# Miniprotein binders against Ferredoxin--NADP reductase, part 38

Target 1, 346 residues: Ferredoxin--NADP reductase, of Oenococcus oeni (q04hb6)
Amino acid sequence: MDNEIFDIAIIGAGPAGLFAQFYAGLRELKTALIEATPRIGGQITALYPEKTILDVAGFLGISGRDLVNELKLQTDLVDSKTFLNSEVTNLKKIASHFEIEINHHASFLAKSVIIASGNGSFSPRKIDVPGSSEAEQSGMLTYLLPGLSEVADKDFAVVGGGNTAVDYAVELIDHDCHVSLIHRRDNFRAMESSVTKLKNSRRTNFLTPMKITGLSPKKEKLEIELQSVPDGAVKRVSVDRLIGGFGFTASSRTINQWEEFPEQFNQGFLTNEAQMTSIAGIFAIGDASIYPGKSDLIATAFGEAPTAINQAVNYFDPDRGGPQHSTSLNKKEVFKHDRIKSRYNS
Key: E = the ipSAE of ESMFold2; O = the ipSAE of OpenDDE; V2 = 0.75 times the mean of E and O plus 0.25 times the DockQ between their complexes.

## First folded at step 18 (miniprotein)

Design c37 (from c29 with K61E I65R K67R R68E)
Amino acid sequence: MEVVIRVEIRKNGKKKEYYYFVDSPEEFRLILELILELIEWENPERVEIEIRAESPELARELAERAREIFEEAGFTEIEVRQEGNTVTVRAEK
ESMFold2 (binder alone), alone request of step 18: mean pLDDT 81; pTM 0.795

Design c38 (from j7 with V3I V22I A53S)
Amino acid sequence: MEIVIRVEIRKNGKKKEYYYFIDSPEELRLILELLLELLEWENPEEVEIRVRSDDPELAREILERLREILRELGFRNVRIEVRGNEITLRAER
ESMFold2 (binder alone), alone request of step 18: mean pLDDT 81; pTM 0.811

Design e11
Amino acid sequence: MEVVIIVTIRKNGKKKEYYYFVDSPEELRLILELLLELLEWENPEEVLIVVRADDPELAREILERLREILRELGFRNVRIEVRGNEITLVAERGDPELIEEIKRLLEEIEK
ESMFold2 (binder alone), alone request of step 18: mean pLDDT 84; pTM 0.800

Design e12
Amino acid sequence: MEVVIVVEIRKNGKKKEYYYFVDSPEELRLILELLLELLEWENPEEVIILVRADDPELAREILERLREILRELGFRNVRIEVRGNEIVLAAERGSPEEIERLKKEIEELLRKL
ESMFold2 (binder alone), alone request of step 18: mean pLDDT 83; pTM 0.793

Design e13
Amino acid sequence: MEVVILVEIRKNGKKKEYYYFVDSPEELRLILELLLELLEWENPEEVVIFVVADDPELAREILERLREILRELGFRNVRIEVRGNEIILVAPDSEEVRRRIEEIIRKAVEEAK
ESMFold2 (binder alone), alone request of step 18: mean pLDDT 76; pTM 0.702

Design e14
Amino acid sequence: MEVVIAVVIRKNGKKKEYYYFVDSPEELRLILELLLELLEWENPEEVIIVVRADDPELAREILERLREILRELGFRNVRIEVRGNEITLLAEGDEELKKELEEIARRIAEELAK
ESMFold2 (binder alone), alone request of step 18: mean pLDDT 79; pTM 0.741

Design e15
Amino acid sequence: MEVVIIVEIRKNGKKKEYYYFVDSPEELRLILELLLELLEWENPEEVAILVRADDPELAREILERLREILRELGFRNVRIEVRGNEIVLIAERDGSEEAEKLAREIVEKILKEL
ESMFold2 (binder alone), alone request of step 18: mean pLDDT 82; pTM 0.788

Design e16
Amino acid sequence: SEEEIRKRIEEILRRAEEEGKVVIVVEIRKNGKKKEYYYFVDSPEELRLILELLLELLEWENPEEVVILVIADDPELAREILERLREILRELGFRNVRIEVRGNEIVLRAER
ESMFold2 (binder alone), alone request of step 18: mean pLDDT 71; pTM 0.695

Design e17 (at its last look DockQ between E and O 0.48; V2 from the best seeds 0.67)
Fold by OpenDDE base, look of step 19:
Structure e17 (fold): chain B 346 residues (1-346), chain A 110 residues (1-110)
Amino acid sequence: as target 1 above (346 residues)
Amino acid sequence: SPEELIEEIIRRAEELGVKVVIIVVIRKNGKKKEYYYFVDSPEELRLILELLLELLEWENPEEVLIVVRADDPELAREILERLREILRELGFRNVRIEVRGNEITLRAER
């Protein structure tokens, strides 16, 4: 790799990392965005491309895919350098810089680091009941939403009681599916408005308080055996597909091998008000960051990204001065973009 | 078809061995975007070539420069020759292979 010293290395090309890359570009910083997978968009692209996101400021319900696409479009306004299929295998402090090792064979230098890797690799919490492996192999049990173009009038079951299950159920009913929502309790731990939407829908059947005890894949339908939690009564339902909505478990595989390892709590890095970790010059944002009172939202990550970038600049170049307001940015370039022309010329 | 050309690349990669870095530099609206792909297997090469096609279609750049760095220079050349055909099929113009120093590069315009 060229003997280039980056101002900032951003690790992870999820929503937080993509926005950090853009904002760093607006500050005319030499930035490397490093992503372990061959795809950008992080968890959204991998796990939630069809999920409607309601809690990002400025969007009236945006899909995960569309949000990532909008973040990509922002990067059209700046120069960018992105490393894909590039796992950070080591992080080492060398004098006043950091050495970032990629895939055990490549390295580059940066003045500062922003960790935007989320909570690591994600695996779904699996249903473990008789017939679950067979149902998964047949595709009748999944842990992600299917393509939504051909799901109209199909019968789905969703199992879970958190935001993941509720969000899946909402998305399915919005595409004219019938949904049986299975949960071991009557109360859901999800966004209240989403639960209310499901309660008001004729397409939603609540199977609560019930647990799945067995699955039987048949030729065209999945039979689900359910047990009532309070009385043990058995019920059977048949659906086209079952979606496991228990959420995902994060495994931090590679970060534990870094020579420079910031203090962690619950799979995230502890950060201060500057988004700085326990190691000076290493910052964390999004799901990679933990601090008291944090809201685990994409919207929060978008606020943290500028903070981390600005504080990184203060760390490696304290004389550069404060962030310029977006009003000083080249407005002429923004209005030349084809998508903006189409919105304002109508 | 682009799919057939990718299969030819994969066949050659299986024969020659795969340690490849694909560097894609695009120019769009006066901005420069660089993408680096590290490849260590034929399966990864297939996926990255497919994603590269998606990238080029989505970005729709005015100019594209592709550099392939491989341990085997024959593999690098084979990849670039097939990519040249792919870029032509995608509607790029002035598609040419250039030698810059010790690197073989593919350049195209739209």
Scores: ipSAE 0.695, ipTM 0.896, lowest interface PAE 0.4, mean pLDDT 87
Fold by ESMFold2, look of step 19:
Structure e17 (fold): chain B 346 residues (1-346), chain A 110 residues (1-110)
Amino acid sequence: as target 1 above (346 residues)
Amino acid sequence: SPEELIEEIIRRAEELGVKVVIIVVIRKNGKKKEYYYFVDSPEELRLILELLLELLEWENPEEVLIVVRADDPELAREILERLREILRELGFRNVRIEVRGNEITLRAER
C-alpha cells in the first residue's frame, strides 16, 4: 500500500465491521476495512440475504440484503477504504504498530486492530462430477452470484434445494435472466413465497427431480448432463453459467496462524469491557468476541463497534479525548445526502 | 458488450498472468469511497470485474478513478482499455486513460 499507516484495521465486512467503519469515519479516523471474500456483508449476504431480521433496533423488519445496503449508505457520509478478496494471512507487532499481511504478499501498518469476523471463514459446498474442475476454471461454474449488471436474458442454471439456491434463482429472475433450477427432489427446503415466485415466472424452468452427472464447457456455453432421479433418463441442457447453491460450511483458514493471536474462550476472542482482547491494541466485536453476558446478536455488535473504536483511539492517542455524539455534527455535507435532505426538508 | 470485453480481458490474462490489484475510487457527496480488489487467478478476475460493474451501478458515482496494479504493465493497460469501453457503454462521460509515472489510471464522470 502507499506506506500508509492506518489508525484502525477492521477485519471482516459483515454488519459489525461495516458499522465500525462508518463510526470510525464519524471520528475522522483513517481505517482499512478488510474482507476475505469479494463481497461485503459477511454471513448474511452469503447465506441468507432474503431472510427478515426482526431484532435490529429501528427497523420494523429488514432483510439481510437491505440491512447491508443501509450500512453501505451510511458510508456515503465518510471517507472509506475497503479491501476485498483480501484474507489477513498474518498479524504481527512492529514497534508500536501492527503489520497486517494480506494474501501472503501485501502488507500495511495500523495503530490498532478490530477483529469483526469469527474464528474461521466459510466455503461453498462444491459440485464434484466429471468436468466440474474444468467448468470452474473457465468461470462457467461458480458458487456465488455474479455481478448482476448487464445479465438480462442470459441463461443460468442453479443447482440445490435450499434457501441458497432459491435465493440465487430469485435474484436472477429479478434481473431478467432465464433460470433452470436443478434439484434432486420436487420439494425445496426454502421460503415458500420465493418458491411460489419462481413457479409463477415464465423465466424459470424447474428441472426436478434431477441430478447433475457431468459438465462439459464448450466455446460459448456450458453443457450440463442431467439424470432423472426416478427413472435414470438422461437429459442435456446448455446454459451460460451454472451456480452451485448447496450452501456453505465453516472453515478455518489462517486466522489461528497469526503471530498476534489473542486468547480465545468458547470459540470467541475473550474481551474486556473495552472490547480489548488479551493483546493490547487488538479489539474484537460481533461474532469474534466473547465475554460474560454476551448475546450474539447484530444489535449487540452495533453497540460493541463504537465502544471498540473509541477504546482503540484511547489506546493509540489517549490525548485526543472521548467520543462526540453524532447529533453534534454540524457539517453541511451531512445534509446534502438525498436521504437526509428528504427527511430534513419534508 | 461488457460481457464480450470481459472475455477479451480473460483471454489476455491467461496469456500474461493475472496477479493484479484493481483500485476503484468513487467520489460521491463530497466523500471518497475506495475499494481495493486483490486478484490472484483468472477465475477470480471474471468475478471481480463483474462485481466491480455491480458496484458502479449501485454507487452511481459522480466520478470514478480506476487504477490497475499488475506485475505485467501490458495486462494493466489491457484491463483499463476494455474498462474504458465498458464505461462508455454504461453511459459514463469523459472516459480517459492517463499515465502517471508507472501508474496507469482510468478516469470517468457521469
Scores: ipSAE 0.762, ipTM 0.923, lowest interface PAE 0.7, mean pLDDT 84
ESMFold2 (binder alone), alone request of step 18: mean pLDDT 82; pTM 0.826
ESMFold2 (binder alone), look of step 19: mean pLDDT 82; pTM 0.820

Design e18
Amino acid sequence: MDEELKKLLEELIKKLKEEGYEVVIVVEIRKNGKKKEYYYFVDSPEELRLILELLLELLEWENPEEVVIIVVADDPELAREILERLREILRELGFRNVRIEVRGNEIILRAER
ESMFold2 (binder alone), alone request of step 18: mean pLDDT 83; pTM 0.810

## First folded at step 19 (miniprotein)

Design e17b (from e17 with D71E D72S V99T; at its last fold request DockQ between E and O 0.47; V2 from the best seeds 0.65)
Fold by OpenDDE base, look of step 19:
Structure e17b (fold): chain B 346 residues (1-346), chain A 110 residues (1-110)
Amino acid sequence: as target 1 above (346 residues)
Amino acid sequence: SPEELIEEIIRRAEELGVKVVIIVVIRKNGKKKEYYYFVDSPEELRLILELLLELLEWENPEEVLIVVRAESPELAREILERLREILRELGFRNVRIETRGNEITLRAER
């Protein structure tokens, strides 16, 4: 690879990394975006592309897929370099810069690093009951939402009590499905407005407090055996599909092998007010960052990205001065974009 | 079809070796976007070629430059030759393979 020294290496092409790449481009920084998978969009693309996101500022509601697409469109305004299928296998400090090793075979040099890798690789928390493996193999048990174009009037079950299960249930009823929501408690640990929406829907059946005890895939339907938590009473329901909504477990497999390993807490990197880790010149944003009082939101990650970029500049080039306001950015180029022309000419 | 051409590439990669880097440089509205794909298996090569087609369709660039770095120079050439046909089918114009220094490159315009 050319002996190019990047100003910033951004690790992870999720929402945080994509926005950081864009913002760095607005500041005319030489930036490498490095992504372990062959796809951009991170967890959104991998886990919930069909999920409607309500808590991102400026959107009434946006799908995960559409949010990633909007982030991609922003990058049309800047020059960019993106390295895909590029797992960071080592991070090493060399004199006044960092060496980032990818796939054990290639390396990059950067003056600073921003970790935007989220919480690592995500695996769904699986249902482990008799018949679960067979149901998963038949496609009757999934842990992601199916394509929503052909789900109208189908009977779904969703199991779980957190935001994942509630969000899946909301999305399914918005596409005219019937949903049986299964949880071991009457109370949900989810956004109150979403739970209220489900309670007000005629398409939602609450199966609480109940647990799944067995699954029986049949030719056209999945039979779910349920047990009441308080009295042990058995109930059986038949659905087209069951969705496991227990959320995902993060595995931080590769980061533990870095020579420069920042201090971690609960699978995130501890950061200060500058989004800097325990290692000077290494920053973290989004789900890769942890600090007291943090709201675990995409919206928060979007605020952290400019902070990390600006503080990275202060670290490697303290004389460059403060960030220019977005008002100084080339507005003429923004208005030339085809999507903006269509919005203002209607 | 693009799918058939991809299958041919995969077959040749299985024969010649699969360690390749595909570099895609696009120009769009005066901006330059570069995408680097590292490939170490036939299965990854298939997926990356499919994603490359999706990328080109989504970005709809004015200009595209593709560079393939492979351990086998023959494989790099064969990939670019089939990509040339794919780009023509996608509606790109002036699709040509060029030699720049020690690298073989594919250039196209839209």
Scores: ipSAE 0.729, ipTM 0.913, lowest interface PAE 0.4, mean pLDDT 88
Fold by ESMFold2, fold request of step 20:
Structure e17b (fold): chain B 346 residues (1-346), chain A 110 residues (1-110)
Amino acid sequence: as target 1 above (346 residues)
Amino acid sequence: SPEELIEEIIRRAEELGVKVVIIVVIRKNGKKKEYYYFVDSPEELRLILELLLELLEWENPEEVLIVVRAESPELAREILERLREILRELGFRNVRIETRGNEITLRAER
């Protein structure tokens, strides 16, 4: 009664997992899309939402952000269940289904599994100065972009000198924030066009060459103590939030500790032409999958997703029948979607 | 303001323990989108609540239902009460907390 069993658990909500969720919905399957981070989109959303991707079929260039938005729009056409801030900490075969453990304490069941995330994970490089732990506990110091719907005119600081910091600053000024960009050198190791955009914006304040020497969360603002690198002069600034932009390190994930752990090669799970791993009922797509001739592209993952979904159905319900052409599905509901209506009404 | 209400939620979560699941059910175009946010620490709450608001803005749902599951029923109620006020400030209509069987839910419309 309380035991929900899914047809397919899809692990990872990057582009591959999102498309798999949508396609499974067209097949009227009950799926769980499980993402370890609090936000869908995978690395694209976390690290480089503004970068243009040229080789996604059907788009004459598309930013990472826009690609994720297009994938989200597709789910308007299907029912979906998405689990966020949800790390799969164990995968275990129980009779004819799989138990998927979330965050070491929750679990649910699925008839099959599609692994759509890479075997590694990334942790942010953190600042370690007096007061940094307290600032992080208060939420005034973070290492990922905040929700961006209510940030206009807020004062942010971003610290770092590479692409992560610069990309964070660009996102914030694009959402009408004021940004103090803090770095210990005057030069940035980041994409030149992005740095130029920041230098041409009146919303950007460059605090370089300076380093952070302390953080003091106050009731409504975070006080940042800065020290000028050349002369040691001390300066204090007050902001709503500080975002650490020092990039990420690879970290071990608990996936290597799963009881059902498929055979790997070069950090990817070996898959056959059905996208099935060495364990029957477990499939892999996208960066999680490796096979002869594999190209690690989003375009390739989009082709792999329908294969994996249809082969998972063949695994747990071989008498169900194959896929139908999507043009045969519910035409009246398709015309009700505003995005589709606007395309015809130009 | 939404910021003040989120701060109050975080303060209470630090006192009451934090392991909660926030379930957001969105109805749109005859379809149902369900999002489950697992929160295992107070430091995650601010980001997750901000992302929940971002989700609602992007989805612009016809109807939303929010359920909070927590070991502390008091914490679940306080989260829903603050979210009710936040949704009212964001322009949702008919924002109300209802009892459905053994669960307390927040419902709102656009």
Scores: ipSAE 0.755, ipTM 0.924, lowest interface PAE 0.8, mean pLDDT 84
ESMFold2, look of step 19: ipSAE 0.746; ipTM 0.930
ESMFold2 (binder alone), look of step 19: mean pLDDT 84; pTM 0.841
ESMFold2, fold request of step 20: ipSAE 0.751, 0.742; ipTM 0.920, 0.919
ESMFold2 (binder alone), fold request of step 20: mean pLDDT 83, 83, 83; pTM 0.834, 0.840, 0.833
OpenDDE base, fold request of step 20: ipSAE 0.654, 0.669, 0.660; ipTM 0.886, 0.893, 0.888

Design h11 (from g5 with R29E E33Q R65E; at its last look DockQ between E and O 0.46; V2 from the best seeds 0.00; counts 0 for: pae E 1.7 > 1.5)
Fold by ESMFold2, look of step 19:
Structure h11 (fold): chain B 346 residues (1-346), chain A 93 residues (1-93)
Amino acid sequence: as target 1 above (346 residues)
Amino acid sequence: MEVVIRVEIREDGKKKEYYYFVDSPEELELILQLLLELLEWENPEEVEIRVRADDPELAREILEELREILRELGFRNVRIEVRGNEITLRAER
């Protein structure tokens, strides 16, 4: 690994990075896909594996887990190298290559770099009230949805007023849970249709405007102490589990410590039409990129990935030529793979 | 502590390689569980796992855990090869 030179280092294994890895494989490029967490899938796998996503082109709705699985299946058609639990701690230029440092000690070289997510991990915004540490240690306070296959008729509380909390509550009622949604204001800053769905469900109990003032884990239930914001009246509820829905902070001071650090605007790397950053040979896609007219959608990132790959090739190997369309491939050769074959024969 | 685990899966002339960098004992148990999940998902007929560890006692412990994982998944022909500070396990179902 230490002496290997890659054509492209792809930083981040969310949907954008996974698709970039696959597309680069179709171009027969040698790539390293580098992910700071121990799992592929990025934010989808970390936060919303069971949530149905409606706006991924070509699917009539697909769960986050299934989307990642479909992207992984595409990789069966190509060679791949994936580095997990691997934080990029430095990026520097050495002659005509970039040196990528992993976890402060390992390194390898690449001819170009695609930044497909922020380097680092997502940390939840934590609840800090009397008893919160004990509740978290007991497993009754968490910040991510649990596995949803066997949770029907359980009582959950979700706290927060944004899309994270509302999305959690919607997923729970869609899996036959009862949900108390706790927020310090009566209004939510979330998708209107989702809030309406919660208001129309008999499984949703709105506890607003209220704030949590204490948590007490008991043998089988978590006791939540609430205080009415307008008048201070105290209320207590008992639930199986409390989920904190205040969103996540992307954490990595190490990105801004890279020797090659591209120009940013509003936490994204500025890119041109080639998805190239202010540093030649470094590109950005998905949530890592920003440009006029950018939409932060998975669908947009899927279009950006081939652009970045093809422009990276133009940067380090212009004589290779332009991309071949996938419909020009020999279909018999492509469909020899048993998992692909099984899908299209059943 | 520095441990690198490489999982290599070959199918239809293509090679998938997964590398796990492990910098603490707390991470090791999580990574081994995730490796079990990866192998269940990939469902390979053959797998090669290479482990580089900075401590012989730790390397032995990891080897024992990997043998358990491979047995649990039904691999019947686990071969072990040691070259310097690197342990390679090759297994078939």
Scores: ipSAE 0.614, ipTM 0.881, lowest interface PAE 1.7, mean pLDDT 82
Fold by OpenDDE base, look of step 19:
Structure h11 (fold): chain B 346 residues (1-346), chain A 93 residues (1-93)
Amino acid sequence: as target 1 above (346 residues)
Amino acid sequence: MEVVIRVEIREDGKKKEYYYFVDSPEELELILQLLLELLEWENPEEVEIRVRADDPELAREILEELREILRELGFRNVRIEVRGNEITLRAER
């Protein structure tokens, strides 16, 4: 990686981190957004993408997915650099900068750090399509194999193309289930013998090359809407259960033995009124931040993000002056964005 | 397995970069799917994808997968540059 020194390294691409990235971009700061998982949106994307959120300012109600999408749209207005599947394995101070190590293989230099990693919950790599949260809540969508004692002759679907999905499918057919294996390609990146076992089984139906576009929990069955990758043809199948076979994400907070580890309380970092941790130049926001009287809300995290960014600037560049108000944003650029036009013209 | 995928998107004079670190074949498949979804969502006119892999054979496999993704997304002009263990794809709509 180029020897680029970032103004701010933001750890965690949840709502707090995404908004911090945007706001830092508005201030023309060089920022790195570093996310441990292969997806942005944090816990919203991972746990409740279809949950209606009622306590975010400016919305009567918004789904978790839609909120993340709105945050993504804001980032379209700025330069951005996002590192995904990038677990921060070490944080150390080097002279006047911080070195952020990711996955034990790469490092970044930054003048300041904002921790926006939430509470460090472990989550499976989830399916994020319409109906996915409802299907998960009903138990019709899972990411682990169920108890296999009573699965004989049930219809399962497994989605994925790696060893996890193939292994799940093999285990299910070995327990006399019927399995629909869904993957976007005809080829699997899995152990060839396992794939061959599935191909030779009369209990395996290959739904390839197809992607899931929606889920509809019914009274007794899960309806899966599929789209053919080559031609866009829509197919629907009904199963007893869908299993997501994408594997698991590491917790956004590994109990990392960082060389520079701020003081913690209840899995959060203690912060002052500037959102600064016990270590100067390291800030925390959202569920990663703890202070007296905090409201554990996304709305609060959105207030904390500008505070942390502004205080980070004051830390590494005290002469840069105060934030420009958002009113200086060229309204013409915002409304020229085709995605915005489509929303206001509908 | 050490694979790094860099996606660069330019839109309205702004530059977006996405980096994916890949440690397993399973992660690679997921990341390629997520990359497809990202590009579908971003809907760029131009995209640059760089792949660095320790295994040149794996790099070629990833290249073919990326070429298919770009084709699926409606990109017509795909240029490929290979420099050692680094592959660069540039695509335009």
Scores: ipSAE 0.595, ipTM 0.880, lowest interface PAE 0.5, mean pLDDT 86
ESMFold2 (binder alone), look of step 19: mean pLDDT 79; pTM 0.781

